# VH-VL binders against b7kms5: the designs that were tried, part 314

Target 1, 80 residues: b7kms5
Amino acid sequence: DTFETVRNTIRIESEVDESLRQLCHEERITKETWLEAAYLYLCEKPEELAQVIQLAQERLSQRKAIADYKRAKTMQERFL
Below, E stands for the ipSAE of ESMFold2; O stands for the ipSAE of OpenDDE; V2 stands for 0.75 times the mean of E and O plus 0.25 times the DockQ between their complexes.

## First folded at step 21 (VH-VL)

Design a_38 (framework fv_miptenalimab; at its last look DockQ between E and O 0.81; V2 from the best seeds 0.68)
Fold by ESMFold2, look of step 21:
Structure a_38 (fold): chain C 80 residues (1-80), chain A 124 residues (1-124), chain B 107 residues (1-107)
Amino acid sequence: as target 1 above (80 residues)
Amino acid sequence: QVTLVESGGGVVQPGRSLRLSCAFSGFSLSTRGVGVGWIRQAPGKGLEWVALIYWDDDKRYNPALKSRFTISRDNSKNTLYLQMNSLRAEDTAVYFCAHRVYSFEKWTSWFDYWGQGTTVTVSS
Amino acid sequence: DIQMTQSPSFLSASVGDRVSITCKASQDIKSYLAWYQQKPGKAPKLLIYDASTLQSGVPDRFSGSGSGTDFTLTISSLQPEDFATYYCQQLNHWPLTFGQGTKLEIK
């Protein structure tokens, strides 16, 4: 009787990852258990989960806009 | 069987305060995932969500009412309260409390059982 | 705030008719919508949750459909006890707003 787990990789903004790592270290938990606990907690309050999803959508849109800008900037710079 | 019964309504003057009660049975507010909401209905109008309290005492309010209304509970009496301050004529309504449930698999919630309501009239 | 707009505001129909009531959200609310029935002087009663799931004890002549911004409550064959006001509610954004209601009355 054990929890079955899946191995994943994810990309997190450096400042966010550093802050999360510091928090987990101080609380003596792992990043994995923090992520699991956060998701499970929010599932019990789907009204609040909806707010987190809205923020996640905003962050995803922002990351796409920054990526588009960087591609455009790199294109301009390669000609000198 | 879930039941909810509101009380404490009445006629009050503008600027005064009133505390409503919601006595419930068939569930416990200490059970994870449970919540209770307050919804009101002005005469001849539709339904307006007022507030929600979760099993862990976390609370959410309609922003238009947040400064004047406070939800609280007494678990030993299976009772929820709505404290309404600085009452205005527009607060005249029937106030319902409703049992809130959620689905882990559907990522949503709803109000499955409602009380009969208590009437608040704010008039000089 | 998410505005929930019901159509029509009033509906006149006969026993045995098939009727539909529409609810439109001002933003995407996925399937996070409930339908309630309210008779005069009574509390609302839950009919449908998660857009299309029928609450226990509700007759199967009631059905819900839709997702995103457009939702429909359908009554396949009206019964005398179905004449009431119907409300939709979205559960995806604070505050948890209701539609303005649709009053279904006897023709």
Scores: ipSAE 0.565, ipTM 0.872, lowest interface PAE 1.7, mean pLDDT 92
Fold by OpenDDE, look of step 21:
Structure a_38 (fold): chain C 80 residues (1-80), chain A 124 residues (1-124), chain B 107 residues (1-107)
Amino acid sequence: as target 1 above (80 residues)
Amino acid sequence: QVTLVESGGGVVQPGRSLRLSCAFSGFSLSTRGVGVGWIRQAPGKGLEWVALIYWDDDKRYNPALKSRFTISRDNSKNTLYLQMNSLRAEDTAVYFCAHRVYSFEKWTSWFDYWGQGTTVTVSS
Amino acid sequence: DIQMTQSPSFLSASVGDRVSITCKASQDIKSYLAWYQQKPGKAPKLLIYDASTLQSGVPDRFSGSGSGTDFTLTISSLQPEDFATYYCQQLNHWPLTFGQGTKLEIK
């Protein structure tokens, strides 16, 4: 996508999203077409896809941990 | 009909170099998704993956061999190569080339066809 | 690296027998497993890919099962031509690795 009005249909970590948007802008592609191309490319190399899946699982775990922390913090503040 | 035929094997002294060839037919290494790999087998031993080359010239190596071995291709000749440098006694093996395929549906790959192999003997 | 451990390393059986060979991965490889058959002086032949899918042209007496870390190759009724060495291979992680092999001999 461009640096102008980007529509996100999925939630992406802010720094990653910004970096990806920048890359897409420089390469004159969209975030959507990049995701499509990346997935198709990895499907042709399932040996690599397996590695990406592992990384994605790790990132998901991190997201959950952060969410749990935020909930705990909110609860703590509620009772102070 | 996929066929692979290895050649270039022989007897060499340690420290020398050797280039193996794999002539293939029935497929093109320029076709998306296609790969070809080298797998070797020491006498009386099991199979050891050496290297893989994809249709887009992307390459993967066994880390133990990466510094000495180079996989390459010539699409115009439908030929795969394995350049082996600084050969050691432990490199003695039958070297197979194999056709690699994948499945979008299964998100997996495998080696469906193998050549008969070419023998490399490294001895002083 | 992912270690692939086959068991047994040697197996003696008779024609008509049901035989099973196991392959254990040192870590989860999902279904990224293939089975090969190799006869002396010949190239390996693909039998099973994706852990349980039978390669075209392979007799249906061969079957594969398992996922994660434990896999099994089964020959429902052993034929004379089935005496050979069998290898499992994982394709989930670089470097690709094989089991040490299982030699199936005639009893």
Scores: ipSAE 0.701, ipTM 0.902, lowest interface PAE 0.6, mean pLDDT 95
ESMFold2 (binder alone), look of step 21: mean pLDDT 91; pTM 0.932

Design a_39 (framework fv_miptenalimab; at its last fold request DockQ between E and O 0.92; V2 from the best seeds 0.68)
Fold by ESMFold2, look of step 21:
Structure a_39 (fold): chain C 80 residues (1-80), chain A 124 residues (1-124), chain B 107 residues (1-107)
Amino acid sequence: as target 1 above (80 residues)
Amino acid sequence: QVTLVESGGGVVQPGRSLRLSCAFSGFSLSTRGVAVGWIRQAPGKGLEWVALIYWDDDKRYNPALKSRFTISRDNSKNTLYLQMNSLRAEDTAVYFCAHRVYSFEKWTSWFDYWGQGTTVTVSS
Amino acid sequence: DIQMTQSPSFLSASVGDRVSITCKASQDIKSYLAWYQQKPGKAPKLLIYAASTLQSGVPDRFSGSGSGTDFTLTISSLQPEDFATYYCQQLNHWPLTFGQGTKLEIK
């Protein structure tokens, strides 16, 4: 058995991160083990995984809209 | 060899209750990753999903039936149940139990094994 | 709820024909679709899962294609035993839903 890991960085909305951090702290687990467990559990229930993916798509769209607004406002202020 | 055998169907009057059973062999309902469910077919009509139960007792229902139908299981008897209350003429159907399999690599599922069905007739 | 619409509802064809049955989803279901065959008085039998993967023991004259909203089941050389009703099913959204069925009659 070989233990291989990959280091990654992720950005999480601050309110969600605070809640997740408190949960992980109280349960004495890490964000990465929570992520691994959640993914593996949902793979055994693809019907439920599909609902999580839908929510993820909605959140991604929200993030893109905020980023586009910030870029447009910065460009507008620069030419003003 | 996987087999699923439904029983408990019959002719009943509207407003009555029935409990259907599905006995299975070749797998255990308590095995991690297993899910089983009920699908029904009214005479001359298509297939309609009723409910699904997972190995950890998590349950999902067709919203139109949720208030009257309850899925459950008895792992010691390797048996799946469907409790049907307040039966209506529209519940007349063949009721199939089915085994759901998933693919980790494809991130989806399907129903690979089906029983032969048990007939419920709701009539005056 | 995801509506699954099959076309045609009825199909009559001759032995040896290539036939296709389509299934259209009201929303994107990726490749999370299965095809079943049901003969009169019998339980459904799985043919295709994940849109295009042939179930073990199913003759290779059956094939599936498509993704997203548009899916096709094809029988490359129709045999007399292929007389049946065919159903698609999506497994991407609750509640799980089936198409209304396509009855294939052999001329």
Scores: ipSAE 0.586, ipTM 0.870, lowest interface PAE 1.5, mean pLDDT 92
Fold by OpenDDE, look of step 21:
Structure a_39 (fold): chain C 80 residues (1-80), chain A 124 residues (1-124), chain B 107 residues (1-107)
Amino acid sequence: as target 1 above (80 residues)
Amino acid sequence: QVTLVESGGGVVQPGRSLRLSCAFSGFSLSTRGVAVGWIRQAPGKGLEWVALIYWDDDKRYNPALKSRFTISRDNSKNTLYLQMNSLRAEDTAVYFCAHRVYSFEKWTSWFDYWGQGTTVTVSS
Amino acid sequence: DIQMTQSPSFLSASVGDRVSITCKASQDIKSYLAWYQQKPGKAPKLLIYAASTLQSGVPDRFSGSGSGTDFTLTISSLQPEDFATYYCQQLNHWPLTFGQGTKLEIK
């Protein structure tokens, strides 16, 4: 529930992570407990799950696109 | 044993309001994870979802009815309500209340218990 | 909205027959589907949830299958008490929607 550096097993987009960190700090919770609670909440309201899954899929696609762009850029720089 | 009993139906003129009640037993709407909904059925027609209310008072509506219908609860009385305003002929139906359950493993819900329904007739 | 289309709308069969009712979703709903049985003047009764899970107390002659957009309710051997109207319902997508129903009549 602080801004202490913690070791995570998951990667979160930096801006989202910072925002979530701030929220957790203000609410005196941790990212871990927040994720647990959020998931359980969605399980209790599975009618909302489809929307969250769709958003998650979109974010994954964006991550892949960014990764592909970075790889392409690196390759370009290598041959110039 | 879960039971639901609807009441409050009747004959009303267009434009009028009506409040339906659903008295339930065997569960509490204050229990986390519990939800109860209204489903209606026009004469000789199929089923149409109206609204759902969760244990935390979160509510969902059929978009076609949201402006005129309000779902609410009284936990102390174990009663579900449906306030219907500006009633129309097309609102004529049997109104069912139903208990909604969910599964953590299947990530879905269903209506496992239904009341016998109360009839609403909107006619000039 | 997700449209649920049942087929056929009317079905005539005899006691002992194997009957199947289909439900098609306008988009992928995975396994978020329930089947209900309704007799005249009575409340709907849950038969199947999560596309293929039999509700407790429901005879095992009832079964559900399918995922994605195509679903099937099967009655392996029709009994006299099975003549009724059947509805499929998709859940997990607002607004919740039902199929138009399939009336199973005695031949």
Scores: ipSAE 0.724, ipTM 0.908, lowest interface PAE 0.6, mean pLDDT 95
ESMFold2 (binder alone), look of step 21: mean pLDDT 92; pTM 0.939
ESMFold2, look of step 22: ipSAE 0.577; ipTM 0.869
ESMFold2 (binder alone), look of step 22: mean pLDDT 92; pTM 0.940
OpenDDE, look of step 22: ipSAE 0.689; ipTM 0.903
ESMFold2, fold request of step 23: ipSAE 0.510, 0.515, 0.540; ipTM 0.862, 0.865, 0.870
ESMFold2 (binder alone), fold request of step 23: mean pLDDT 91, 91, 91; pTM 0.931, 0.933, 0.930
OpenDDE, fold request of step 23: ipSAE 0.669, 0.655, 0.660; ipTM 0.899, 0.896, 0.897

Design a_4 (framework fv_miptenalimab; at its last look DockQ between E and O 0.82; V2 from the best seeds 0.65)
Fold by OpenDDE, look of step 21:
Structure a_4 (fold): chain C 80 residues (1-80), chain A 124 residues (1-124), chain B 107 residues (1-107)
Amino acid sequence: as target 1 above (80 residues)
Amino acid sequence: QVTLVESGGGVVQPGRSLRLSCAFSGFSLSTRGVGVGWIRQAPGKGLEWVALIYWDDDKRYNPALKSRFTISRDNSKNTLYLQMNSLRAEDTAVYFCAHRVYSFEKWTSWFDPWGQGTTVTVSS
Amino acid sequence: DIQMTQSPSFLSASVGDRVSITCKASQDIKSYLAWYQQKPGKAPKLLIYAASTLQSGVPDRFSGSGSGTDFTLTISSLQPEDFATYYCQQLNHWPLTFGQGTKLEIK
């Protein structure tokens, strides 16, 4: 699989995606295999998995906030 | 059958060091997903988590004890260790080693089974 | 740190009674909770993990419920061998922490 194929399936924040892409390139792995491995590893350390889940929830909240802001801004621009 | 047997407890003076051992059977700490931890219990008190070691030698500590306690392992001997330095009266407790188990299905862990514990008494 | 507060600290009951022990977490720990039973001079024994899953070999009179911050261990019909001290433990945040314990005594 190519990195482009994975990006079309999973939307990742651009800076994070670039960093992850670089890491995978250097380590001769794919984002897909990295995600699989990371998940399995964390499942074996659920104490750590819990921490990652919390971070993921925070990131989701941030994405939502940004999306809401963009929508509001677009609406304002349409009426001005 | 998983079994854990603690040893190394005794009476020591404050400021001294002591190393506890936990000999286990029925599992290997080199097996992916395996963990073993130390939990202590002061006389007449509750349980306090001390440290945890994973199969990959990753370690977690109670922050209150991290500076003085070190968890380690010897896979060839199936033995867990707890190096305790600068011992204090408040370290007096029964020290248990326990097998840390996890579930992929439930994304959680627990301790089972526990050893019978070894007693450490710190007194002048 | 996450504080685990058990209630009550002491409980007197009779054989046959239905008893409940509560554990409250200072923060959301989802279902990362275990219950242990300890008898005098013995090691703790796992009863429940993942808040509500009964450990194999544990009598089904024991049950666990709850999620988030409030948890309950219930013994539907108390047996003589159930008089002991019970502890809850959260496994969602470092450091792992236990409740202060609930001593279940015979009335």
Scores: ipSAE 0.658, ipTM 0.897, lowest interface PAE 0.7, mean pLDDT 95
Fold by ESMFold2, look of step 21:
Structure a_4 (fold): chain C 80 residues (1-80), chain A 124 residues (1-124), chain B 107 residues (1-107)
Amino acid sequence: as target 1 above (80 residues)
Amino acid sequence: QVTLVESGGGVVQPGRSLRLSCAFSGFSLSTRGVGVGWIRQAPGKGLEWVALIYWDDDKRYNPALKSRFTISRDNSKNTLYLQMNSLRAEDTAVYFCAHRVYSFEKWTSWFDPWGQGTTVTVSS
Amino acid sequence: DIQMTQSPSFLSASVGDRVSITCKASQDIKSYLAWYQQKPGKAPKLLIYAASTLQSGVPDRFSGSGSGTDFTLTISSLQPEDFATYYCQQLNHWPLTFGQGTKLEIK
């Protein structure tokens, strides 16, 4: 059987990544298998998947706001 | 093919308890992705979701009812239960159980089919 | 809680008419909405899930549209068996909630 996979890179906030790495180490799994399992499980409970999507939207908004602040601060420092 | 039959309704006084049953066939509550919900309808009124139980025994409740109502199951009898305690006049309704299914491709769920309901009347 | 508001609450129409019933959510529910039909003394019956997907065995005169907060159920040519109460339900947020219903009667 062919197990079709794709290679991707993602960027995770460092504190979250550290916690996830520790969990995966303790459970003897990989981040990729954790991600796959989490998605598949949530697809069986779309009502709960919707909650995760809401949280993801909140985090996306927060990351945009932080990025905008850092960009403005860097621009200010380059002109002063 | 899939059938659900509610029972256990009746006339009770406020403050008492009542246990409803939902006997089902054509599916197993042990099947991944399956669930069963309870929905009620007061006389002449609309539908109100009460509770949902998933195949893995995970449960969700309407917050207004959570302190008084408990959903449970007996897979050996293909039966779901709704325990209703401290009943109030506002709990008077037809109580339906309904098969909860989902779509992986659509990322959503729905209730289909529904049982015909059992009537609970709380009157002093 | 997500409030689902149906309009109109009551509709009188004739066989052969085209009718539309709207359902408005108090916040974005994407397309995670179902429509049910209920006749007096009977259990609700699923018509549409995922906002626009017609359930198997439901006549093609029924259709659903919309996403986000505004949804519409349309019956293109009313038949005698279509006089009933119609409910929308959102499945995007806990607790699951229904619209208050739209009663469709023969004029």
Scores: ipSAE 0.541, ipTM 0.870, lowest interface PAE 1.8, mean pLDDT 92
ESMFold2 (binder alone), look of step 21: mean pLDDT 92; pTM 0.945

Design a_40 (framework fv_miptenalimab; at its last look DockQ between E and O 0.79; V2 from the best seeds 0.67)
Fold by OpenDDE, look of step 21:
Structure a_40 (fold): chain C 80 residues (1-80), chain A 124 residues (1-124), chain B 107 residues (1-107)
Amino acid sequence: as target 1 above (80 residues)
Amino acid sequence: QVTLVESGGGVVQPGRSLRLSCAFSGFSLTTRGVGVGWIRQAPGKGLEWVALIYWDDDKRYNPALKSRFTISRDNSKNTLYLQMNSLRAEDTAVYFCAHRVYSFEKWTSWFDYWGQGTTVTVSS
Amino acid sequence: DIQMTQSPSFLSASVGDRVSITCKASQDIKSYLAWYQQKPGKAPKLLIYAASTLQSGVPDRFSGSGSGTDFTLTISSLQPEDFATYYCQQLNHWPLTFGQGTKLEIK
C-alpha cells in the first residue's frame, strides 16, 4: 500500500501501473489485493465480464502492434 | 426453498404509473452474488428482460425501458419493486420476478427460479 | 443488441420422439446461454444453463449443446409433460435477450 518497488510477475503499461499504484496507495491496498478483488467482483457480475474482456483484448492487440512497430524500426536502423 | 411472488398488477390507463412488488423467500438479496430481475411477457409473445438488481444495489436496465422503469428493493422486507411510469399499451404483459445466480467456474449467470407473474394491462 | 433466433418457431411431435430446438445468436456468446420451459399460465422453468449444464431436478432427457453462435436443446424421448414453449436466453451481454420461443405441440 505504498510506492515501494515490488517485484511483479506481470507486465503493466507504465502509465496504468503508475495510476494503479497511486490508487492503491490512497486506498491503502496493494495492486495484488486490488487485482484479486477486481477479478472476484467481475466473477460475481459476469454480465460485466464481457466488457472487460473486450477491453483486455483490445489492449493486447495494441501491445502487439507496438511490439511489431519496434521490431520493424530496429530492423530498419540496422540496415541504414 | 426459493420462492417469489409478484403482486401489484392491474388495469391502468395509458400515461399512468404502477408499482409492482415481488416478495421473495429462501434467499437474501444482501448475500453476495445474489441478484433479482424482472422479465415480462406480452400476451402471446415471448420473454423480454426488463431490469436486474444486484446484492450491492447495482442496477441494470433494458435500454428501451430505462427512462420509465425503476427497479428497487427493500431488504428488510425481502421485497423487490418495479416502478413503472408513463405506461403504454405495449407495456401490457405478465411481469415475472426471477432469482439470479452465478457460477465462478462458468463465468455466467442464469435465472433459476421464477415467480408466477402479475398481469399488467394498459388500456384506454 | 444480440439477437437470438430460435428454430423452428413451432414444432409438432409425438410422445417418444427425439426433438431438437436450435438457437442462433447474432454474435459469439461463447457458452453463456440458458434454456427455459414455459407452460401456459405458468412461470418459466430453468432447464439448462451455461449452454449444457442441466439444472438440478430437470430430467436427463433434456440436454443442451453448442457454443459460439449455434445452440441446441434436445429432448431424447418426448414425454407428455414436455409439450410447452421453450426459450433460449443469452447472458453476459447487456441487454439480456431471449429467443422468440419454440412452441412444442402434440402431433
Scores: ipSAE 0.713, ipTM 0.906, lowest interface PAE 0.6, mean pLDDT 95
Fold by ESMFold2, look of step 21:
Structure a_40 (fold): chain C 80 residues (1-80), chain A 124 residues (1-124), chain B 107 residues (1-107)
Amino acid sequence: as target 1 above (80 residues)
Amino acid sequence: QVTLVESGGGVVQPGRSLRLSCAFSGFSLTTRGVGVGWIRQAPGKGLEWVALIYWDDDKRYNPALKSRFTISRDNSKNTLYLQMNSLRAEDTAVYFCAHRVYSFEKWTSWFDYWGQGTTVTVSS
Amino acid sequence: DIQMTQSPSFLSASVGDRVSITCKASQDIKSYLAWYQQKPGKAPKLLIYAASTLQSGVPDRFSGSGSGTDFTLTISSLQPEDFATYYCQQLNHWPLTFGQGTKLEIK
């Protein structure tokens, strides 16, 4: 049987995406199969999954801080 | 039925070594997602996690013990070993091995079956 | 390391009482918490995993609640076989750590 899949759009920081793309190319896998394998592997070791979640939370916070800065800078420049 | 039986405990002098065994049945340590942990309990005290081995031979140790304790396995005998070196009085405890399972849906693990324990006494 | 602090350390109660044991984590462990029962001279027995899920074969008078840093084990009507020591354990951070235990004694 075929696997049912869903199509999604995600945004990845450009340097991370470049590194991941190169790794996947060299290993002859796809980005999506890497993502699936990584998630499934970590689900079998939830004690390690916690470290990945902590890093993801840090990255999310950093992305929010950058977005807030850009909005504040745009507001400042609109009034100058 | 999952069973675990620890053995190899005894009385040893400080600075010596001891190897504990955990013989198990009702599961295979080669099955994905399975693990076995070692937990100890000093006399009159609570539980302390020692180590965990995963089905893929990946291992995690309590950092306070990592320099002196090593876990290994013999899958053909369904047996784990805990090598304990440079033993100290503070290592005196009952040592349990425990079957570790996880939930994909709940993103956590737990120890569902425990052995009876084997007693290690470190004294002069 | 995550410190798991149980309250009370000792609890004296009568058969039929409703009792609660609290476990507090020094930082957020989500719901990645298990409860174990240990009778004298025996190995611990799993009661609850994932903070609130009852293990198969455990009487439904046992329940678990909480998330984040504050967790509670409740026995709705204490039975003679429930006099034991109870431990919580977090499974979110290395090293895996247990609470110091709560000894539940007959009054």
Scores: ipSAE 0.549, ipTM 0.866, lowest interface PAE 1.6, mean pLDDT 92
ESMFold2 (binder alone), look of step 21: mean pLDDT 91; pTM 0.938

Design a_41 (framework fv_miptenalimab; at its last look DockQ between E and O 0.77; V2 from the best seeds 0.62)
Fold by ESMFold2, look of step 21:
Formats: C-alpha cells, structure tokens, sequence
Structure a_41 (fold): chain C 80 residues (1-80), chain A 124 residues (1-124), chain B 107 residues (1-107)
C-alpha cells in the first residue's frame, strides 16, 4: 500500500536487450529493479548522470535518423 | 562547520614528487553523496580542476594530470591525499581541496567549502 | 573539453552600481554551473549553484541566471567588499572546467 508502482512499456534495441537480460539473469535481478537502482545511483553522482544523458541524446538522434532514412528509401522505391 | 586544511606543499626540483594532505572535519567521506576535489591555481592565473574522489572511492582526474597524480584517502584520519609525481614547472600553484555536494532535485553538484590551500613551487 | 569564457576579463565599477558578468560555455551545459568569488590570497567562495540558486549566507544582491550556453552573474548594488575575481565553473562534462575569471575593481 505504501510502495506504489507504475506500469509502462519500454522499447529497447535487440542487442542491448539481450545483453541486459543476460546481466539481470546472472545477477538474479529484474530489468525494472536495475533501472530503478541505476537511476538512483546516478542521482548521487550528477557528473556521471550527465554522461548518461549525453549518450541517451546521441542514441535518440541515431534512432530518428535511421527511421527517417527508411521512410525516404521506401518512398523513393515506390516511384519508379 | 565544514573545514578543510591542506598541507605538504613546498619548494621542489623538477622531476621530484610531493604528497599533499587535506585534513577535514564537519563531514565524513563515508557519507553517501559526498566528495572532495583538488583544484589548483598557478600564480596570477585562474582555477584548474585536478581530481575528485567520491564517498565510495570512485575517482576522476583531469586527463592532463592523470598519469602523474593520484588521489587517495584514509577515512579513519579524515584525510585525503594527492600524490604528485614527476613534477614540472607548470605544476607550480596553490593547491586547494574542496568539499563537493550534490542536489537530487537539480541534478548537479558544486564545491561549497574550500580549504586555504597549500603552495607547491617547482623550480630548479 | 568544455571551454568556459567569461566577459569582461576586467570590470571597473562604483559602489552602488548594478554589475553583470557573463559566462559562455562552448556547448550546452544545461544549468549545471556554479559561480565563485575569490579575494586576493584567499580561497574561492561559493556564491551560486545550479546556475541560479543562491548559496546560504550569500547576500541577496547576488543573483545568477541563464541556461544552455549563456550565463550571467549580477550584483544589484555593488558593495566595497565585493571587489574580487569571479569564476564560473561547469560541472556537467569531464573534465570539470572554470572560466578564466573576471576581476572586479572599484573605480
């Protein structure tokens, strides 16, 4: 009653998910407890949190660029 | 309340080593979220970050100095050390240690209290 | 490395003036910036953290503003004890870096 949780879905690139699953299995933890622990730990070292944020921004940009390329390629291939 | 006192400075020849000490009180480096940094200031120049040690013994260094400088601590003595090897003329500076804290809500850190510094002079 | 550039390098002002000094980061550091005051022969003293939050015990004539790459420290009514060199510092990217300093003198 005092420990509330929120249910969410998360999409993770397959190779990252495979590595994370292996880690969680080996350590006998869950993905959600890993996520919670990682965030709480990084909040105590904001200098390191900033590095994680930078990487996250880079990955987001890459995912957007790949999605845009695939849409443009599909459209180009349709006009022959 | 928080105090830091540096010692171990002096005049040394190039190529020699020195170990600086930072004795502190009013906090423990074993307390979660705490850190201590070393910052130096060459005569008439600005501030340059040297190193940071966290409560869990994790350490970060200025990459220009990392090969020659080592930070360590002795929690039982509330003392931090900076080992400086292969000293060069450009290492001449006042060396400060400073208490590092953070904010969970603001996602940043800062150096809230500083020692008076100890002077290192590297001269032939 | 993040270059922190302060301007002006030197500022001459009279008691009672409103003064501002600027700190510009070479890339986005959000609000992860601190301001320090240093008097000759003394250690730096924290004034502002997180770009705009005033440290306890610092007079409220000091204020900080800005985010991203452009930051300002303002003294709303300059007092005789405010003669010092002021440094900004970013704490978001390794290595931690300081601006080159702004020396504030009485006219």
Amino acid sequence: as target 1 above (80 residues)
Amino acid sequence: QVTLVESGGGVVQPGRSLRLSCAFSGFSLSNRGVGVGWIRQAPGKGLEWVALIYWDDDKRYNPALKSRFTISRDNSKNTLYLQMNSLRAEDTAVYFCAHRVYSFEKWTSWFDYWGQGTTVTVSS
Amino acid sequence: DIQMTQSPSFLSASVGDRVSITCKASQDIKSYLAWYQQKPGKAPKLLIYAASTLQSGVPDRFSGSGSGTDFTLTISSLQPEDFATYYCQQLNHWPLTFGQGTKLEIK
Scores: ipSAE 0.497, ipTM 0.856, lowest interface PAE 2.0, mean pLDDT 91
Fold by OpenDDE, look of step 21:
Structure a_41 (fold): chain C 80 residues (1-80), chain A 124 residues (1-124), chain B 107 residues (1-107)
Amino acid sequence: as target 1 above (80 residues)
Amino acid sequence: QVTLVESGGGVVQPGRSLRLSCAFSGFSLSNRGVGVGWIRQAPGKGLEWVALIYWDDDKRYNPALKSRFTISRDNSKNTLYLQMNSLRAEDTAVYFCAHRVYSFEKWTSWFDYWGQGTTVTVSS
Amino acid sequence: DIQMTQSPSFLSASVGDRVSITCKASQDIKSYLAWYQQKPGKAPKLLIYAASTLQSGVPDRFSGSGSGTDFTLTISSLQPEDFATYYCQQLNHWPLTFGQGTKLEIK
């Protein structure tokens, strides 16, 4: 319900995490309860769930691309 | 036992409006996860999805019809409505209302029960 | 929109025959597919949901298979009451769309 440091088992993109944290604070909920509620809501509307899944797949692809870029950059720096 | 009964169909001239009703029993549209939709069928043609309303009053429309059709409900009467405006000849069809359900396990929905339909004829 | 294409549009068969109707989606709809049966002047009846799950009360001679873009409704042994029109429907993307239908006629 307040801004506090919590240990997460999942990694969230920093800007999204901050925005979500702020939202949860304003609405007096937690990220955990928000995720639970969001999932249950989408389960009740599977027609909408499909859209969220597509977005999630896109974000995953972006994460992989960024990770690959960072690895390549690190490797390049090692040989220069 | 889920039952749906459509009414309000008839013969109307192009440009006119018509409101269809669907009286249902055996379920409540206030229950989470429940939905009710309209599906129409032109004479000798296939099925076309028109609109869907969820238990929380969230609505979805066929984009081709959204500007002219409005889905609504009255939970106290267990009745679904379809307001149709600016009717066209191509709107001539049997209009079905159908009960929509979902599965947590399968992450999908379907229409498990359908009414017998009400006929709308748009003709000059 | 996702186009659902059924084949064949017309099918003639005899009682006792094994028949299959196919439905092809223009894009991946996973298993979010339903099959309906409609007889003249009657309401559609749900047969299969989630591509392969048999609706309660539907005879087990009906079965559904497939995922992604290709789906099949099979009637293992055609009965007299099975002559009707069959429709597939995708429920993965707005707007919800149906196949054009397959009319199963008696040979």
Scores: ipSAE 0.641, ipTM 0.893, lowest interface PAE 0.7, mean pLDDT 94
ESMFold2 (binder alone), look of step 21: mean pLDDT 91; pTM 0.939

